VH-VL binders against q9p5m9. Designs and how they scored, part 1

Scores and structures below are computed, not measured.

Target 1, 257 residues: q9p5m9
Amino acid sequence: MAKVTGLPEFEDLHTKRKWMLNHMAAAFRMFGRNGYNEGTAGHVTVRDPIDENTFWINPLEVPFSLMKPSDLVHINSDGEIIGGSKMKYNTSGFAIHYEMHKVRPEVICVCHVHSIYGKAFSALGKPLDMLNTDCCVFYNNHGIYFDMDDVISMPEEGRRTAKGLADYKAVLVQNHGIMTVGTTVDEAAYLLSLMERSCQIQLLIDSATKVGERKHVHPTRAKAIRENADNPVGLYTAQQPNFLYEVACSNGELEII
Positions, changes and structure headers below are counted from each chain's first letter, unless a header gives other numbers; antibody chains are not in Kabat numbers.
ipSAE, averaged over its two directions, is called F for ESMFold2-Fast, E for ESMFold2 and O for OpenDDE. V2 adds 0.75 times the mean of E and O to 0.25 times the DockQ between the complexes of E and O.
[cut] stands for letters that were removed.

## First folded at step 14 (VH-VL)

Design J6
Fold by ESMFold2, fold request of step 30:
Structure J6 (fold): chain C 257 residues (1-257), chain A 126 residues (1-126), chain B 109 residues (1-109)
Amino acid sequence: as target 1 above (257 residues)
Amino acid sequence: EVQLVESGGGLVQPGGSLRLSCTASGFTFSYYAMSWVRQAPGKGLEYIGYIYSGDSTAYASWANGRFTISKDNTKNTVDLQMNSLRAEDTAVYYCARYGFEYTYSGDWGSYAFDYWGQGTLVTVSS
Amino acid sequence: ALVMTQSPSSLSASVGDRVTITCQASQGISNYLAWYQQKPGKVPKLLIYAASTLQSGVPSRFSGSGYGTDFTLTISSLQPEDVATYYCQQYDSYPPTYTFGGGTKVEIK
């Protein structure tokens, strides 16, 4: 029972779960196609629509580009595998993501990857500048977790990352990469790809400083753009071309629900 | 030089309580998670639990409810409170520091005990 | 709960021998496996973490291997100072509720 222009609605929560798992798998395939994978690094956690204190995560060794809904692992809040593929997952990654879900119950999906431009930009310890209109979704809407070079526990690492995220949609994790959140898988995944590209564009512009001075989007305009673009339904919709592409390429391993 | 020194061991009657203390030096104590591990005479190592902060703890299932770990960053101490002691709790008790280092896979964190104290003996006997 | 099984429980070998010790987890633990050495009358010392990474200051004759459930500690040429009990430990749990193996006592004969 999807609306014509909005998020789908489901009478049956088991159908909603199936929908969510297909979108989660498609997000991984999009990440892999875009080159955001790096070995076993990178994790996405999604809050279960039936039991909202449980989560789904990618298995440790399944490539992003080959992810299927049946590969995804169902975890309770204590980190025990309670369903899904029963494959092993990155317990340290879950510990960090769980801190985000815990302090922000409305967050359904947390995405983190070690993509090239996100990693590169994160090493600079500064926020994105509003150098184009697409990036303005992050205007006063992304934070930084500054790496202190100390040795700390995974729960404390997660809590510090959550402070950097605050009430925003994204955080640059210094020396590590980017992390985005959303009320749907599609929202978080779209924001992740947008942040990666925003990092790439800013690095290219900064490499061209001998050509000319950078010009920002005026702050008043950037704020107006953010208020329009930071829209869960709009961001969900913006991801649908990527979702449909991955379904089409999946040889029937992904479904439109 | 990293040093961990346990104290507070001794003879305790069954059903009694005892508090052990571990004093740390040679590193920035507040940055590290700390753990207690025990070894009964002639037996292997047995994990008790860990602490990073007051509410950031975990315990082995057999220890939960009887043993409590606390950490005081102003005194550089980590303590083990043991209650309802039994004969099988007779052991040398070690404190240990978690090591943290980047992993081959690029994931955040790796946990192993890189430094151990000399241990303190607890004997539970009538 | 996760069980770590070490084999053998004890062994005797000559100086210069290659020694292998195995550790088996009851479920997969990826590479989150450490090895400790405890010499007689001494405290445990970390040798290897992440299954195969040598701790700083550990002699190169020690090596570790394995992934998932089966892990091996190897001493390529046993030395007199290697007389000790060796323990494996998993650290794959969240929340951290870790488990040691039963130990392997190594002696010179």
Scores: ipSAE 0.000, ipTM 0.401, lowest interface PAE 17.4, mean pLDDT 86
Fold by ESMFold2, fold request of step 30:
Structure J6 (fold): chain C 257 residues (1-257), chain A 126 residues (1-126), chain B 109 residues (1-109)
Amino acid sequence: as target 1 above (257 residues)
Amino acid sequence: EVQLVESGGGLVQPGGSLRLSCTASGFTFSYYAMSWVRQAPGKGLEYIGYIYSGDSTAYASWANGRFTISKDNTKNTVDLQMNSLRAEDTAVYYCARYGFEYTYSGDWGSYAFDYWGQGTLVTVSS
Amino acid sequence: ALVMTQSPSSLSASVGDRVTITCQASQGISNYLAWYQQKPGKVPKLLIYAASTLQSGVPSRFSGSGYGTDFTLTISSLQPEDVATYYCQQYDSYPPTYTFGGGTKVEIK
């Protein structure tokens, strides 16, 4: 009877936090099922609905595929653990994500992974081409952080990444992977999987050049598709099949709120 | 072991120029940003600038236009070219290596200066 | 321009005393702050980075704390070999134009 499609509304912020943590854990399980894990790399930060100066992040040592709401770590803007599981987390990853949250207060969730195709594509120094209608959500809506081969501080790295993100929903981090943002966990997580698939598809197409000439979506059509597809309710809804699947597979460790 | 050795200091008249050199050993030089920092006699430390590559530089605003940092990864040297010198530029000049904080998955940045040379004295007087 | 204000400029303390040195940034720098020790006649040595992380080989009596604009270096039990000038440094600026505090001279009284 729980509403799993459409964007839910909550009167009680503690219920909203519980909902958010379950969706955050489910996003990690979906990432693990899809093979986006890389050792202890990969981080999701979510702004707390009760105290918007604080954030939730994954612990370093819990596998993506086994993430539970109770494993998640509550931290303040200084990076100090203030609640949740109190396990270790990646402080450098938070420092970078915090720069996104700081310059874009509407961003509730930042996702970053070292997934295979995102990593591979990020090494090419070019944006995605609009080679199918699904990836058109990224038309003039993703950027590139170009690594300058220098050694800089974590806040400077975060600020450079934020410049590449601009007002978009995604950024290709050169030689590292992909990063997406959203106003919900589900929005950011769906965009992450879509970006990874888009990188994979383009790499396959570019590897098949001798088979045939690639065709692209005309820019005018790509813009129209993006304007329709890039909306928070639609992207939240698009993630719900993944959320429901992970809840069903969780043996009761995840809940629909 | 990491070693940084500065050279080229000495006496110079106001308005003159000097080129300082820092020779590095004991680490993969091309992977590190390098910096120059100065200390006037009896005074505190003052940041001059850094370099990672030819066009990846930054300078303190007071140094801009007068001081130029260059790096030669084939010779393992970082140089400081100083022009239009003034008496207030009298100082010991240190080169320093920009360090890393490495964690298993979170080394997207760098941290403080972990190694310093012995310094070379520049005296600007008539 | 980002300014690092360090206090006190000097202090005297007895062996075994707890010593506290503060550093304030004119704007937020997260935890991108380092502390250096410069003994008389010696070159600077990194003590602490990321506000609170001890560099390898630094005695455990040294500690750092702070985030944002206010930072503290603490020596829990001052030793004779700790006579030095201590500098804070921010490394948050973009482009990288890092700034030192004015220094704190620590003496045994």
Scores: ipSAE 0.000, ipTM 0.425, lowest interface PAE 16.0, mean pLDDT 86
Fold by ESMFold2, fold request of step 30:
Structure J6 (fold): chain C 257 residues (1-257), chain A 126 residues (1-126), chain B 109 residues (1-109)
Amino acid sequence: as target 1 above (257 residues)
Amino acid sequence: EVQLVESGGGLVQPGGSLRLSCTASGFTFSYYAMSWVRQAPGKGLEYIGYIYSGDSTAYASWANGRFTISKDNTKNTVDLQMNSLRAEDTAVYYCARYGFEYTYSGDWGSYAFDYWGQGTLVTVSS
Amino acid sequence: ALVMTQSPSSLSASVGDRVTITCQASQGISNYLAWYQQKPGKVPKLLIYAASTLQSGVPSRFSGSGYGTDFTLTISSLQPEDVATYYCQQYDSYPPTYTFGGGTKVEIK
C-alpha cells in the first residue's frame, strides 16, 4: 500500500525548529487569505522541537496575512517570553491552549480561530453531519464544548474545552469558533480549514433544504473514509499546496527548509 | 451583595506561621479565581498570588515557598498559609476576586480585581 | 521581572484641575492594565480595566488611555472625594505574575 510520504526528517533540531516556524507562519497567512482573522483574535500554539516544555505562539497585533517566522513568540509553561519575537501575545489564549497540550502530550499544534462559518455553526450546539466525503475525517472525530452560561477562569475554560476535544482532532467551541489539533502544524492547520469549509457547506445545505430531504454519507462508508483520511502523514501532505502557495506569495519572507 | 471578609490576622513573632482566611458570599464562589494582595504600613500594593483550584495557582517570586494559597469551594473560603514570617511581612492582607468580561480581542478571561475584602492586619515583631 | 513605573509619586492640585498620572511597563502588555483608587483608610477600588474601560459606577471624569508600555489615568476635573492614592496594575501573563505600580498620592491644595 503506497505510503503517503512528504513529512521531512531532521537530524538537527535547530533546522527542525526553523522548518516548523516557517510552516507556522504559512498557516497564519493561509488563515488570513481565507478570512479566518478577526481583529486580534485567533491563536496557534506549537510545542518546541528542542525544549518540549516550551511553546511558540503568534503575537497579538501582527496580521495573519503578514506573519513571518521572526514574529513568532517563544514562551515557557509559566507564560514568560523566553525567545523569538519579544512582542506581546494573548495570555488568555495560551492558558486555554496549554490545557490541551497538558492533557494530550502528543499534540504538537493547537489551532483556534474565530472564523465566520465555524462561529456561525458553533451557535447551533450540534455536531457536523457527514454530508460529503471530505468532512468524513471528522466522523466520530470531533466534539463540542458546550457553553454553560457561567463565569469561570481561563484554566477551567481550557479544561472544559479539552473535555469536548476528548481524543478527537477537533472541537466546536459553542458560540466561539473551532479548534483543531495535530502532530504537525500542517496537520492541525489543514484540519482547521477543512472544518471551516465543512461548517460553511452544512449551513448552506441547512438553508436550502429541510433536514429530512438530504442524503448523508452512510455511516459505514464515513467510518472507512475517516480511518484512511485521519493520518498525520496524509494530512501533512494535504496541506502542502497551501504551504507552497503562501511561500510563493510571501515575497521571500517564508522559505522552504 | 458581593462580600469578602478576611480573618486570622494578629501579632506573630519572627520565624512564626499564620493562617489567614477569606470568607466569600453574594456570588457563586466556585466560578471565580481569587487572589491575595498585601500592603505594608505606608507602602503600596503588593501581589502575593492567585488560585482557581488546587492545581491552578501562581505566586509572586518573593512569596514562592513561604506562602501557600488554598481554596475550599464547599466552605466558600480562600486561605493564605504564611510560614517563616519576617518583619517585612507586616502588612494588611486583602483577598480579591477576579472580574470576568468578553474582551474586544474576542476571548473570555479574568480581568482586574473587581471586589476586595476589608483586609486583616498581620504584625511580625519581637 | 515585569516592572510598572508610576509617575508622579505624589501631587497636589486644586478642585477643578485636570490631573494626569502615568504608568510605564518595562515590556509591552497590550491593554491589560487596570487602575485602582484607594481613599485614605479605605480598601482599593477598581476604576478602569483594559486600559480605557470605565468600571460600572465610576464617575465619567475618570478616563484611561494607552497601549503597549505607556498608560495614562486622567481626572478631567478634580473633586474633593478624589483624594486618594492611585495604583496601576498589569495583568498580562499566564500564569499570572501581576504587578502594581508604586502609587500616586493625590491631594487637594
Scores: ipSAE 0.000, ipTM 0.403, lowest interface PAE 17.3, mean pLDDT 85

Design J6
Fold by OpenDDE, fold request of step 30:
Structure J6 (fold): chain C 257 residues (1-257), chain A 126 residues (1-126), chain B 109 residues (1-109)
Amino acid sequence: as target 1 above (257 residues)
Amino acid sequence: EVQLVESGGGLVQPGGSLRLSCTASGFTFSYYAMSWVRQAPGKGLEYIGYIYSGDSTAYASWANGRFTISKDNTKNTVDLQMNSLRAEDTAVYYCARYGFEYTYSGDWGSYAFDYWGQGTLVTVSS
Amino acid sequence: ALVMTQSPSSLSASVGDRVTITCQASQGISNYLAWYQQKPGKVPKLLIYAASTLQSGVPSRFSGSGYGTDFTLTISSLQPEDVATYYCQQYDSYPPTYTFGGGTKVEIK
């Protein structure tokens, strides 16, 4: 069973890689289960634990819900496939994510999807309001990339997105969707799903303003919640029920390492 | 350039009503919360109320019930409806934008009024 | 109700003088304090937020300090263009009340 009291430690980096890839595949399956699919859009990049100048990324033609560790593509910093699956991947997506990895070397995982509520909320061009305790992990801990009016290269888009992300855990890309980062796949994936739900909740509340006034979490409380919740172990732990669910439903395609 | 332009001020009789409007330009209106502040002649600044982008409002205790703030994101306008006006309501009325910047401090340091309109004068007199 | 008390209500100083204005909150407001400058016949201008962060474009002779209940605005070397009324404002209360201080009128001798 997965540990819920801390991050697992591995003496063998190959085992760690296998662990990471299984959690990566599970994250995609969760994304699929949550309905985050939009054609071939959406990407997750993970820094390899053995060769830290290389990354893993999802292939284009595998539905999120069917993702297996063996489907994942191993690429170097130039985007060349060096291992894993031989399937094609989204080169533009990697170009954007790579810029983010460069700016924040401590980031292991970058997640991006074109989910419904993230896209919808991002079109408003504003940050989340702290309208519930769950979203408070994002209290002054998420950014916005709202400079989408120019036709720019993918690396430049990555640089601008990274600027919007700053040192935060998430960024709302205007008219585009959600991006999250983490020191584990599980952290980033959990934050992505949380951000999506937070967007959904706010849209619902905002649409209901005719029936009542919105109530915000007090800033002091919001800050306290963030300071407590925004840690690698807690956020990893928060993802474990989702991971275990996907393992249980995978018919042996996912493994607990 | 950020611009806020108030309108609707003028002379009104005691007990009357007046609606002020503030038109914003030079920034993404929906990104910011807006506030109304007034200043009686020769007096200090007095906060009236605010409105978030999601139309949530709050008011100073003295303003609650007589003053109502609303906004129209399609027109980039924020309004102040004033009812049951009194002589003591005579003042220049300002709309102001809540400042915003991304800081890692996790505080509300940037949520001050960083831009103000030129104000519109409301005179309540018989 | 949260009250902001400024001191002094007015002062006159010479060009080049160090000027200090104080603002006291009736309760702790952390660093959620702003300072504004309003020149005669003009609109208020934000000088400092978060108690000590200088707003963009504001001269470095302005500085703010304090945390909790006692705050200070300092002009290290008073200039003729600094003639104005200065206001502190809290933005800690929730729901927000954004209470202003009574103001401090600064004049040149």
Scores: ipSAE 0.005, ipTM 0.478, lowest interface PAE 13.0, mean pLDDT 90
Fold by OpenDDE, fold request of step 30:
Structure J6 (fold): chain C 257 residues (1-257), chain A 126 residues (1-126), chain B 109 residues (1-109)
Amino acid sequence: as target 1 above (257 residues)
Amino acid sequence: EVQLVESGGGLVQPGGSLRLSCTASGFTFSYYAMSWVRQAPGKGLEYIGYIYSGDSTAYASWANGRFTISKDNTKNTVDLQMNSLRAEDTAVYYCARYGFEYTYSGDWGSYAFDYWGQGTLVTVSS
Amino acid sequence: ALVMTQSPSSLSASVGDRVTITCQASQGISNYLAWYQQKPGKVPKLLIYAASTLQSGVPSRFSGSGYGTDFTLTISSLQPEDVATYYCQQYDSYPPTYTFGGGTKVEIK
């Protein structure tokens, strides 16, 4: 079984796949619990551990809060369903994410949701300020996709988004919302929820400037925090309470692998 | 209303010393970091140094050792001691406040200069 | 050493024109970038901080954008009262150096 600390290792890649899918489903349930649902919008793609040129993605018709591993769709690089559930998925979402996976081969998981505060903050077209220690993982570690004026194909949208993401862990897509990446599902999912809360917090602070002056984390401190916080093991670990919560509430639909 | 008023500028010979002072009003002085910035005639802005609300200081590399910043919270003043003055030090010298409040434990606000004094002219000439 | 490079050094435009000034940092400075306006014979005035946040009282025709190394100050519709020299300033470095750009002189044709 996976430990709370450290990344689990698997000798059997099929077991690893099962592990990944359970964590993927759990991530969606967390997203649902946090209120990130917006119709059929929002997607998570995960690179398959057995065939690394294929991916898993969520179906359109399943609410985030009800996501099961068996609901997830296995697709190849051409977007053809090759396994998993036979439910429809968002082809545009995959097209965008695939471009990100191509330019960032180390990325295993890409998360995107249309959450309230991410959408709201992204409409400002600016990066986050370092206004608390938790968000400092994003210090010089998140980008912005500014230009959405062109009518472009979904792959091009992906390429532009990837450009905004650069080598960072997150990107604010202007007027669209948040995207995060990780080497595990848990990393990406944790960062997404953190980014969402960071957006919320900043909006609150910005709205409260009449009653108090903003205080920023000093750049040196912010940098130090990022350097310590932005690691695969720590970020994976940070997600485990959420994962375990979802497992506990899943009535056996999620498993600890 | 926030006000910053510089004083002490004038003509000085090369090698001489001069002490500038900036008097602040309209805000809780002890909560803010202050900075000195200068501008040579027809040139751009040049950062000299700063002093934290907690009295710690830092300087531009070129200014270190020759310029010293101090403050007096009881008088709401920040001073710039300039030694071994050179012709190239001829400039208008501004005091500026860092935006937002700082705590004694460190500087945790915006580091942009939101208020500036009117400046005081220092001319170094033989 | 961190260097801030502004371009152009000067420009002349007509009233109502869109004006763009760029500032490039030699290294990533996140959004720790400010813009100042200095009118002839006047003291500098803070326009924008955190790369894109307008200082109180600044007209909405001013905007800032950028993150990392490339930053832009935009005047959507240049007005006569906007004649000034504009400076960018970084405040990301440690120890603090608060380096200014070289400035951009904006004039009306």
Scores: ipSAE 0.000, ipTM 0.477, lowest interface PAE 13.3, mean pLDDT 91
Fold by OpenDDE, fold request of step 30:
Structure J6 (fold): chain C 257 residues (1-257), chain A 126 residues (1-126), chain B 109 residues (1-109)
Amino acid sequence: as target 1 above (257 residues)
Amino acid sequence: EVQLVESGGGLVQPGGSLRLSCTASGFTFSYYAMSWVRQAPGKGLEYIGYIYSGDSTAYASWANGRFTISKDNTKNTVDLQMNSLRAEDTAVYYCARYGFEYTYSGDWGSYAFDYWGQGTLVTVSS
Amino acid sequence: ALVMTQSPSSLSASVGDRVTITCQASQGISNYLAWYQQKPGKVPKLLIYAASTLQSGVPSRFSGSGYGTDFTLTISSLQPEDVATYYCQQYDSYPPTYTFGGGTKVEIK
């Protein structure tokens, strides 16, 4: 178990950037370890701590499991590469995420993957049921984006997705997958993995309904759990074991800062 | 350094009301749940109520209806409104922070009251 | 209502002695059990949470064990500064009741 101690603070924003990029790379490695890879699909955007009108994003050609901080691409709001690696990135993905960053300025990180259970559950077009205490962080704290029948621009897709996200921490994009947001990379990444597992668990439970009855966490309790759990410090802390694992396995490619 | 400082205690007549306040510092107050606990002279600790980070509240069965807990995140304060006070309500009243813990599986848990204020004495007497 | 029964209510032991305090819950509370130390005229201090995890800064002579209904606080070698009243507390129930035990007063002979 991890104790809540706080978020790291940096007097030097360059150090903070380095910290963020290491955690970003680690998040991808975790995603890879969890099997969230689907070709070149899936991306994470992180608002730069120095120039807050710019972002970092993952390159297309690097597998999640091999992601290094030096692979990450620094781009401006127009999508032009201004630093980091010179590799290509998913411009459509950025266009969507940028709209989310615009309407949620407090959001530092947006995560999106095409993971198996997120895709499967999102095809049902319904919210998660509160069937365990872990998923209660999403109690009235996740949205659903519908209306996938229209051919629209990527920015419009982003605006609609953002609308579905509202002020929540996650959104299920129908027939597409999971998106999460956070004030740290770790928060967003943790929530994404948690949402994926939550989808998996519910699908398992729903598949077993002939064997037994589902029991929900009481709404009052679920609300209380969310209010207790949905905080930046706790969610950051929750991701640290995953981060440390990736560091340990990185053969020096990831750094604890 | 985490600090909790209670205030508002004093002498009150039976049937009267009193509002206690706890001021927190040294941590992000809005992220934490807070609790009120009291201790009668020479007696044990007794839970009064709880307020979550999202302002939902819970109370001991004996306290429900007479005691109300509220927060002001802008001031980093948690308050305890006490009504219809009785002699048996005489006690030192503590505010305490509710700590968080997380399992590797992502299970949400608490690790009890990790920080306490110095307490404020409330005396109910005619 | 969930009841926490703590025993003994008081004990006296010599410096260096092994001291054991027990707490019994009227129903299963898993490992959601905390121990507090309150020295005379002082505020309570968290010693142990999750039944067996030591709070930061607590001496290693303190330990906790148990799961379900029966819990134990142990002081392996009692020191003069350990003179205090100790309380167990459950934090498993919902709605929250966070029931305390009756306390155990520990004194030095």
Scores: ipSAE 0.009, ipTM 0.521, lowest interface PAE 9.3, mean pLDDT 90

